# Designs tried in a protein design chat: VH-VL binders against Cytochrome b561, DM13 and DOMON domain-containing protein At5g54830. Part 4

Target 1, 109 residues: Cytochrome b561, DM13 and DOMON domain-containing protein At5g54830, of Arabidopsis thaliana (Mouse-ear cress) (q9ffu6r31to139)
Amino acid sequence: SSLIGHESEFKMLQHQLRGVFTVVDDCSFRVSRFDMLSGSEVHWWGAMSSDFDNMTNDGFVISDQKLNQTFKNSSFIVRLLGNVTWDKLGVVSVWDLPTASDFGHVLLS
Key: E = the ipSAE of ESMFold2; O = the ipSAE of OpenDDE; V2 = 0.75 times the mean of E and O plus 0.25 times the DockQ between their complexes.

## First folded at step 1 (VH-VL)

Design L02 (framework fv_lecanemab)
Fold by ESMFold2-Fast, scan of step 1:
Structure L02 (fold): chain C 109 residues (1-109), chain A 121 residues (1-121), chain B 112 residues (1-112)
Amino acid sequence: as target 1 above (109 residues)
Amino acid sequence: EVQLVESGGGLVQPGGSLRLSCSASGFTFSSYGMHWVRQAPGKGLEWVAYISSSGSTIYYGDTVKGRFTISRDNAKNSLFLQMSSLRAEDTAVYYCARDRYYYGTGSFDYWGQGTTVTVSS
Amino acid sequence: DVVMTQSPLSLPVTPGAPASISCRSSQSLLHSSGYNYLEWYLQKPGQSPKLLIYLGSNRASGVPDRFSGSGSGTDFTLRISRVEAEDVGIYYCMQALQTPYTFGPGTKLEIK
């Protein structure tokens, strides 16, 4: 993927979300200096950014690694689900599913 | 189509209180963050408050902190701004606006027509 | 807080002429994602503001291509390649990088 090596900071919207996002390879990304206050059921969520109303309907889980704790200055690798590729993603969100809330996101295209 | 309609404005004395409402239609209200933005007569735009889609996250502008309370009722597609301890400098047209936060823009992509608040005797 | 300034504050133009409005921020609006969290809004007389440009240079839906945004960091420009009568109004830049969201003072575009 031409995105390998891409690095950006999350835009914080709520829950003190901060961090650096880095595309590691075709199947994974790293987050570093990651801060987040605990939510209800927080997921790594993705969507193409062409239609805002589709975020809740057409958005999708991009990793089976849930964010089910408070994070403070954490670093870890997140592996994409097998059917997820970088060419399908315009946005990566830290998404609280029960409340339909975006804690913060990065834009990829 | 997307519509936002403000109401509740009027004349109020200094130190008084007023409650503004914004009625939303044409989109899934519970999926969007909402803002209040105001404009004093002949002056520029000033951001007032934000509330997240679930209502769990709230931010205020520095001039209104401690005096204004933003809230929402997703079952009724309604946004509110409770204003207390009103001052002459709160005289403005108050707009509600929809947040386009998923794209990282912070954009106010749709605005209501505004409701006028006048703080004077 | 991020302070936004604009120049000129008053901009008289003849129809068909180009126009240019400058916006400056007290802090960089360039996020590490490579995006500038700078927006432009137009408020026509008697109307609510309307989004023109987001993320520095992207035109909002329905905005004519004669409008363009450019710049990065602390210096931004809105250009109108040929001004039409319907473009009269007050133009505001706004930063959306951090709360509180802050607007510039506005630039009034007037037809000569």
Scores: ipSAE 0.007, ipTM 0.616, lowest interface PAE 9.4, mean pLDDT 86

Design L03 (framework fv_lecanemab)
Fold by ESMFold2-Fast, scan of step 1:
Structure L03 (fold): chain C 109 residues (1-109), chain A 120 residues (1-120), chain B 112 residues (1-112)
Amino acid sequence: as target 1 above (109 residues)
Amino acid sequence: EVQLVESGGGLVQPGGSLRLSCSASGFTFSSYGMHWVRQAPGKGLEWVAYISSSGSTIYYGDTVKGRFTISRDNAKNSLFLQMSSLRAEDTAVYYCARGLRYFEWLFDYWGQGTTVTVSS
Amino acid sequence: DVVMTQSPLSLPVTPGAPASISCRSSQSLLHSSGYNYLEWYLQKPGQSPKLLIYLGSNRASGVPDRFSGSGSGTDFTLRISRVEAEDVGIYYCMQALQTPYTFGPGTKLEIK
């Protein structure tokens, strides 16, 4: 993927979300210096655009990892679900599923 | 709480058409992708069609492509399968199934099914 | 199309005994993400199918711990550690790696 090596900071909207997003390979990304206050059921979320309607109606989970805790300056690898490819994603969000809330996101295009 | 109720099945002649409906309740229908899966008498399961939550993405099984049309009405919490050019081999119980939200290839809830019999 | 096969097709078991069902795919279901796109469903007599296992080894909500899924690539196994009367029915594996999604032929589990 042409996105390998892409690096961006999360745009914080809620829950003190901070961090750096890096595309590592075709099936994974790294987050570093990751901060987040706990939410209800937080997921790694993908969509074509970051507008609310697109994210709620056409967005989808991109990893089976749930972010079920408070994070402080954490670094880890996130693996994409098997049917997820970078060419289908315009945005990656930290998304609280029960509240339909975008805690923050990075843009990929 | 989550309920899917199929209707519209019946006896139809070969070459005929039939429209199946699935009424959803107990969840936000517009947030979920939906599937149709069928089962011929005494046989196994066969996936028929998929439609995304917004209706923008649609996939069909090879046996029904060009003959069946999947659609949805989110305002009415309803899923549809329009079947045309029906053949004896389309005889089956047709199930409406919900794709688990954001893992839409997981069929987490199924309706009770509606029977379609194609016979002269 | 990805072809799915199961063995055995008929599985009589004694109550309380373990049971194993094999599922094989004509091509690898292991995606570059590290996940196997293999699911298991149970259809009890007169009922609609129910999801048991997803992504190879994850139990669906409400599924008892005695059910487990294992395997990778083309070879998968569903195990029931101690079979109970309520487990009778037809077990199907399914691949969701690519459309069309395809099911195995089913394995009928019966109490001896």
Scores: ipSAE 0.007, ipTM 0.566, lowest interface PAE 13.0, mean pLDDT 87

Design L04 (framework fv_lecanemab)
Fold by ESMFold2-Fast, scan of step 1:
Structure L04 (fold): chain C 109 residues (1-109), chain A 120 residues (1-120), chain B 112 residues (1-112)
Amino acid sequence: as target 1 above (109 residues)
Amino acid sequence: EVQLVESGGGLVQPGGSLRLSCSASGFTFSSYGMHWVRQAPGKGLEWVAYISSSGSTIYYGDTVKGRFTISRDNAKNSLFLQMSSLRAEDTAVYYCAKGRYSTGWYFDYWGQGTTVTVSS
Amino acid sequence: DVVMTQSPLSLPVTPGAPASISCRSSQSLVYSSGNTYLEWYLQKPGQSPKLLIYKVSNRFSGVPDRFSGSGSGTDFTLRISRVEAEDVGIYYCMQGTHWPYTFGPGTKLEIK
């Protein structure tokens, strides 16, 4: 993917979300310096654009890795679900499903 | 097009059990919260149960807690409602409803309903 | 639980006349995200309910512009500028801000 090596910082909207996002390969990304306060049912979420309508109506889970705790300055690799490819994504969000809340996101241009 | 088709309703005696199913098509089922809503004959709508897109968050209406169990099978695009200890007050048309948001807010599409009659 | 009330419960109208239905919640429906999850549904005779209005004032796809929703906090109104024969049915407000989700009792709109 031409996105391999892409790096950007999360835009913080709520829950003290911070971190650096890096596309590692066609199937994974790295998150570093990751901060987040716990939510209700938080997921790695993808959509074509970051506007609320696209996030809520056309968004989808991009990883089965859980964001079920508070994070402080954490670093880890996130693996994409087998049916997810980078060409389907304009945005990667830290998304709380029960509250329909975008804690923060990165744009993939 | 979005389509929801309920099945499994019927006549059952008080204390009995039924399992309702809802088959979904036309959208990415695993991305949306799902609901069951019921309507007793000649009465208004009553929200029954919710399940999140992943299945990890579940809520019930006060009238059905401890008796009904909502579940889903994302690989089969199916939603279920297991009903036990049925009472006359559970007599209703049961609708499967799709949440517009990933969390289940607002019910943008509804099935045609399946009828459950609890009678002696 | 959040109690939803509607007024009137029965609404006979002449074709072409305006109609207004009030919905009140026992608690504020503003969610932590800033969104207000107040919806209006119409159930026509013999049919399943259909979404008319979501987040207080947004029309769902295919809903005529003679329908409008307004309100904030605990007080909400559904208005129909000119009632048509196809508008007959029972109108429900619903809140999705607080668990459990709750419906109003419904308002039956009939053509005279």
Scores: ipSAE 0.007, ipTM 0.586, lowest interface PAE 10.1, mean pLDDT 87

Design L05 (framework fv_lecanemab)
Fold by ESMFold2-Fast, scan of step 1:
Structure L05 (fold): chain C 109 residues (1-109), chain A 120 residues (1-120), chain B 112 residues (1-112)
Amino acid sequence: as target 1 above (109 residues)
Amino acid sequence: EVQLVESGGGLVQPGGSLRLSCSASGFTFSSYGMHWVRQAPGKGLEWVAYISSSGSTIYYGDTVKGRFTISRDNAKNSLFLQMSSLRAEDTAVYYCARDEYTYGDYFDYWGQGTTVTVSS
Amino acid sequence: DVVMTQSPLSLPVTPGAPASISCRSSQSLLHSSGYNYLEWYLQKPGQSPKLLIYLGSNRASGVPDRFSGSGSGTDFTLRISRVEAEDVGIYYCMQALQTPYTFGPGTKLEIK
């Protein structure tokens, strides 16, 4: 994927979300310096477009990992679900599913 | 402590180009996003552009898309705004500002501004 | 784009008197997190803007207690309990909920 090695910071919208996003390979990304205050049911969420309505209606879970805790300066690898590829993703969001809230995101296009 | 100093302003003719610089000191520049905000003479504030700490994420205001380019050089603690196809309506004081993104993208430190005048 | 409006646009005040500035947004700035992405900035004559209030009601470092922000959704107020000569300038509200970030037109506070 042409995105391998892509690096960007999360744009914070809420919950003190911060961190650096790096595409590691075709199946994974790394987050580093990751901060987040706990939400309701927070997921790694993806969509082709960053539009709010598109993220809510056309977005989808991109990893089995749920962000079920407060994070402080954390670094870890996140593996994509087997059916998710980088060409399906224009945005990766830290998404609180029950509240339909984007805590922050990175743009991939 | 934290200081932002803009430079590069001046008089330029319509259709011309100009590059503004913002020199940062007193903090780890590579850890912060940065903004450009402008103010036309006797008018209010208008947000111009944003760049993330690594330079990977960039957003522009609608009036400048396709004409202005924001960039940064973290090794030199410098932020830039390359302005092209300048119009009389771009006449303004241009401020750089630091993005405190931890608590919702507020502009916690501003430079003193540099004046751009677009006139024949 | 989110449109911001302010009232009044001109506010002459007597030193020591209270002052109040209204800010309205064309759409709600209250996110599902419970935060209002509304900020207040003051630009004193001949100076750069300075942050006063972030997330609707939080005072920035060094801002006197006489300044307070309140409101939620589309209606916000900046209050100064006792206006001092150093408070003269133009007050701007700004929304940071979404790009493009947008400022209100400004309210000029002047001493009578």
Scores: ipSAE 0.006, ipTM 0.574, lowest interface PAE 12.9, mean pLDDT 87

Design L06 (framework fv_lecanemab)
Fold by ESMFold2-Fast, scan of step 1:
Structure L06 (fold): chain C 109 residues (1-109), chain A 120 residues (1-120), chain B 112 residues (1-112)
Amino acid sequence: as target 1 above (109 residues)
Amino acid sequence: EVQLVESGGGLVQPGGSLRLSCSASGFTFSSYGMHWVRQAPGKGLEWVAYISSSGSTIYYGDTVKGRFTISRDNAKNSLFLQMSSLRAEDTAVYYCAREYGDYYWYFDLWGQGTTVTVSS
Amino acid sequence: DVVMTQSPLSLPVTPGAPASISCRSSQSLLHSSGYNYLEWYLQKPGQSPKLLIYLGSNRASGVPDRFSGSGSGTDFTLRISRVEAEDVGIYYCMQALQTPYTFGPGTKLEIK
């Protein structure tokens, strides 16, 4: 993917979400300096665009890894689900599913 | 005791198929991501495949893509590797390994391996 | 794909002497957090591999203090301060930064 090496900072909307997003390969991304206050059931979430309607109606879980705790200056690799490809994603969000809340996101070109 | 035991290895002809199994005991299998790693006779280690704890995330090494399928049955504490279109270069000892950690991963538990020989 | 190399490939050592194994990656394994996603595994004759070091320098549980890992970015070293007979085997470095995960070719440590 042409996105390999892409790096951007999360836009903070809620829960003190901060961090740097980096596309590592076709099946993973890295987050660094990651801060987040715990939510209800937070997921790595993907959609074509960041508008609320698209995020709620056409958004989907992009990783099995749960964000079920508070994070402080954390760094780790996140693996994408096997059916997820970078060319089908416009946004990667930290999404709290029960509250339909976008804690923050990065836009992918 | 905490352990992984592989089975299903054997002699198979080129172009054939074989299914490997890995039985987990002594821990909550459904909580861990699992890997297959192989080692050809006298050669080094080669990572083969990964499957997440739920089974939703699957990734393969370049040499086996399109030919091997990793799967798991959490109710039976079992991991599988379905191998198709086998080639002589697939001859190896196949290990299953448990992935430890949610943020930075390493292989903390390995089985003893099962031998696959692809020969006419 | 990240290519891993090791040097030397064969390492004969006198008992009680120190030993060093080098590992080099084709891409930096240093994350912006300061973590190096590099691991070391030991495979003793006839056995499965076992973890020695993770994140470049952290010893796994049960690993003797004589083992240490160091390095950053693309160049890493595994050191054994005093080699013992039980340390014989093949040592592999592995990058855990990105898939596909890749191992070095291995370094065979033997007692001379």
Scores: ipSAE 0.000, ipTM 0.600, lowest interface PAE 12.3, mean pLDDT 88

Design L07 (framework fv_lecanemab; at its last look DockQ between E and O 0.07; V2 from the best seeds 0.00; counts 0 for: pae E 11.6 > 2, placed apart)
Fold by OpenDDE, look of step 2:
Structure L07 (fold): chain C 109 residues (1-109), chain A 119 residues (1-119), chain B 112 residues (1-112)
Amino acid sequence: as target 1 above (109 residues)
Amino acid sequence: EVQLVESGGGLVQPGGSLRLSCSASGFTFSSYGMHWVRQAPGKGLEWVAYISSSGSTIYYGDTVKGRFTISRDNAKNSLFLQMSSLRAEDTAVYYCARHGYWRYGMDVWGQGTTVTVSS
Amino acid sequence: DVVMTQSPLSLPVTPGAPASISCRSSQSLVYSSGNTYLEWYLQKPGQSPKLLIYKVSNRFSGVPDRFSGSGSGTDFTLRISRVEAEDVGIYYCMQGTHWPYTFGPGTKLEIK
């Protein structure tokens, strides 16, 4: 993928979300210096674009990792679900499902 | 047309079990959280349970915790409520409702299915 | 659990007259995001509940502009500028900010 090695900072929107996003390979990305205040049901969320309608209606969970805790300067690797590929992702978001809230995201295109 | 249809209600004795189903159509079921809400005869609405779109998060009302189990089958566009250790006070019309994820609240409701717990 | 209360519980109204229903929560319904998840539902006789208002003051699709919601924190109000016969039913407020979700006891609106 042309995204391999792509690195960007999360755009903070809510819950003091901070961090650096790095595409590691075709099925994983690294998060570093990750800060986040806990939400309700927080997931790694993917969509083709960052507009609210697309995020809400066409977005989907991209990892089985739950983010239901407070993070402080955390670093870890996130594995994409088996059926998730970078070509279907224009945005990766830290998304709280119950409140349909984007805590922060990176744009991949 | 967006629609929810409950089924499985009936008469059951105290201590018995019953499984309710809710069939969804007209929308991408797997993208929405779902609720069960019930209404005892002549009474108000009572929230019963919630399950997220993926099923990864579940919440129950205090009165049903430990006795009711909410689940879903996204492949079958179905929501379920397994009820056990039923009590007379569980007698109610049970509604399933779509969670609008704060865009529209509980924006879609079924017509309900009646559960009667009586000896 | 958040306790929801409503007043009045019974509301007889003359057609064409305005109506107001109060809803109060035992604690603030303001979520960390700043949104307040207070909803109003109407259950007409023999029907399932239908969403009227979401997030305090937003009318759901198809809801006449005769209906309006307001409030903040713990105090909320549903207003009907001029009651019509089709408005008969039981109105419920519900908080969706805190788990478990909780409904108010309902306000029965009837025509005098």
Scores: ipSAE 0.017, ipTM 0.684, lowest interface PAE 7.7, mean pLDDT 92
Fold by ESMFold2, look of step 2:
Structure L07 (fold): chain C 109 residues (1-109), chain A 119 residues (1-119), chain B 112 residues (1-112)
Amino acid sequence: as target 1 above (109 residues)
Amino acid sequence: EVQLVESGGGLVQPGGSLRLSCSASGFTFSSYGMHWVRQAPGKGLEWVAYISSSGSTIYYGDTVKGRFTISRDNAKNSLFLQMSSLRAEDTAVYYCARHGYWRYGMDVWGQGTTVTVSS
Amino acid sequence: DVVMTQSPLSLPVTPGAPASISCRSSQSLVYSSGNTYLEWYLQKPGQSPKLLIYKVSNRFSGVPDRFSGSGSGTDFTLRISRVEAEDVGIYYCMQGTHWPYTFGPGTKLEIK
């Protein structure tokens, strides 16, 4: 993928979400300096576009790694689920599913 | 290879109804939003409708809103346009098109099916 | 709805010469994400439309490098550095930032 090595900062919206997103390879990304206050049922979330209707109606979980804790200056690799590829993603969000809340996101370019 | 094939066009009378189909192959249909775009004879392109990958988000162009219904059946790799209350102005070639991921526009188009609305 | 306009509507060109097509929108095409969803399509005679340029300046796969897009906000340009016979057809700009999506009226490129 031509996205490998692409780097972007999360746009913070809620729960003090901060960090840097880096595409590592065709099936994973890295987050670094990641901060987040815990939420209810928080997922790595993907969608084609970042508008609220698209994220709530056509968004999907992109990794089974859990986000149900507080993170402070954390760095780790996130593995995409086997059916998820970069060409399906215009946005990656930290998303609280029960409240349909976008804690913050990156846009892929 | 990636293909979209429209069908269901034909001659209808004003006020009539017609259902267009678009069959998709060569890609994971359920992962893509889909469009209908039309072109009246000798005229430019007009965007008609959009349906998201799950079917949850739908938009229509102003000229068809309330008369046309877009739908999809992901199990059958099929996109549909139900047209009702047809008018002469609806005469056009109707294309289905795949909504590319955000890095691409409408990146795959069918060859179109012709709808003619006349007495 | 966002009104898209194009200039010129008819563009006769000598083979090998450069060509430029202007596109203007009635409102900004910058989405809340910062991306601008301005696209260019070519419809060759007797064919379905094909994507040329997405997000203002990105060439779609297989599009020759003589095609380039530029612009920002409400004003955009498609440029062909050296026009070839295969480039004849109708060029449409389209905005995908605002629902409903809207096309420009088209610019017919012809060989003189």
Scores: ipSAE 0.007, ipTM 0.598, lowest interface PAE 11.6, mean pLDDT 87
Fold by ESMFold2-Fast, scan of step 1:
Structure L07 (fold): chain C 109 residues (1-109), chain A 119 residues (1-119), chain B 112 residues (1-112)
Amino acid sequence: as target 1 above (109 residues)
Amino acid sequence: EVQLVESGGGLVQPGGSLRLSCSASGFTFSSYGMHWVRQAPGKGLEWVAYISSSGSTIYYGDTVKGRFTISRDNAKNSLFLQMSSLRAEDTAVYYCARHGYWRYGMDVWGQGTTVTVSS
Amino acid sequence: DVVMTQSPLSLPVTPGAPASISCRSSQSLVYSSGNTYLEWYLQKPGQSPKLLIYKVSNRFSGVPDRFSGSGSGTDFTLRISRVEAEDVGIYYCMQGTHWPYTFGPGTKLEIK
């Protein structure tokens, strides 16, 4: 994927979300300097566009990892689900599913 | 308890207007798109209108386009359908329904409100 | 608009027997995301419709495992492995891929 090596900062919308997003390979990304206050049921979430209607109607879970705690200056690798490819994603969000809340996101062009 | 309750149905003359309401409770209304679906007596289901969670995206069925207006008030957990230029063919039970996440279908439905258009 | 058809329109079934309902769409229901938005609803007498199956084959919460959905593209099937008295009602397929959303005409399942 042409996105390998892409690096950007999360846009913080709520829950003190901060961090750097890096595309590592076709199947994974790294998150570094990651801060987040705990939510209800937070997921790695993907969609083609960051608008709320697209996120709720066409958005989907992109990783099995749940963000089920408060994070402080954390770094880790996140592996994409097997059927998820970078060409399907315009945005990667930290999404709280029960409240339909975008804590923050990165745009992938 | 997650529920939707429709109101505002009644008898109206052809050419008249009527406003339906749908009250949501037990969930975060502002997080979900909403639908209106109708069913004429003894007939099947017909999709009428959709409004996105923010209200920015709206779609109508061809039979009602230009005559019906869907709207919502997220502060009041309410969905509306303003009907004008009513015809006998608009006689139906009108349901409001919640648009499920990931397009998981219409997962919550109200009990319906009856609209009868006759002279 | 996408036209949805169902067969049969009337389905009398002996209790405990299997039942199968076919649904066809005039256009492919594969969305740009690769997902197929084909749903099945059951409307019991005097009640509102209830969601049974979403995205072709996924059972909605609380739906018994005797219900299953299958299909792809334009041809879909709802199967009930062992029909019970509470399964009586009208079954509708619906497509949510293309606006406007469209329902099939419905299949009335009755116990004989």
Scores: ipSAE 0.028, ipTM 0.693, lowest interface PAE 5.4, mean pLDDT 90
ESMFold2 (binder alone), look of step 2: mean pLDDT 94; pTM 0.956

Design L08 (framework fv_lecanemab)
Fold by ESMFold2-Fast, scan of step 1:
Structure L08 (fold): chain C 109 residues (1-109), chain A 119 residues (1-119), chain B 112 residues (1-112)
Amino acid sequence: as target 1 above (109 residues)
Amino acid sequence: EVQLVESGGGLVQPGGSLRLSCSASGFTFSSYGMHWVRQAPGKGLEWVAYISSSGSTIYYGDTVKGRFTISRDNAKNSLFLQMSSLRAEDTAVYYCARDWGYSYGFDYWGQGTTVTVSS
Amino acid sequence: DVVMTQSPLSLPVTPGAPASISCRSSQSLVYSSGNTYLEWYLQKPGQSPKLLIYKVSNRFSGVPDRFSGSGSGTDFTLRISRVEAEDVGIYYCMQGTHWPYTFGPGTKLEIK
């Protein structure tokens, strides 16, 4: 993917979300210096478009990794689910599913 | 092309044990959740078990919980189902299937392996 | 567990005619995200099941446009606009909204 090596910081919207996002290979990304306050049911969420008005309807889970705790200065690898490929993603969000809330996101285009 | 090949089925006596394997090729196995689904002779499909891509999340169907164990070896592109305390009602064709994370369904299925529990 | 039901269970059809299969769930399949995880699978004689429709109405790659899905909440329909001989088999609806995943009993489509 042309995105391998892409690096950006999460834009914080709520829950003290911070961190650096790096595309590692065709099936994984790394987060580093990751901070997040716990939510209700938080997922790695993605959408083709960066249109946040439609994130709830057009978005989908991109990883099986649980974000079920508070994170402080954490570093780890996240693996993409199923048929999720970088060409299908314009945005990656830390998404609280029950509240339909974007804690923060990175744009990939 | 995505391929899933099951093996390990056979004839086993009630109360016995059997281990099924599923060999994956044509995709990055470590990136996908996997399922086992079974079908008794002449009957419908029944979901059996799920394991996430990392192996950290596992779910079982009510009929097999406590008797079956799902596991995976990502280095070998292999999925397993360890079956114990087998009953006549476990007689079925067992399919492995790849989880399609976008829809929480199954995008590709193997050919199936037959398990017969009979005395 | 979510109980899935289908109607009819047996569907004889003349080639070229339309066909319709109903699927109902014992509780809403709308996930907290607003998405509905209802899928349709076809199992042809002697073969493994294949995905036809996901998230109620989306055709999986390679599925002919004569197949369509619709519905919401607890009531869903699979339609085939013009049945062909290769469409023979058992059609299953499945829900992926709630663990454990559950299938309908299947509808056997046969050419009359």
Scores: ipSAE 0.008, ipTM 0.575, lowest interface PAE 12.6, mean pLDDT 86

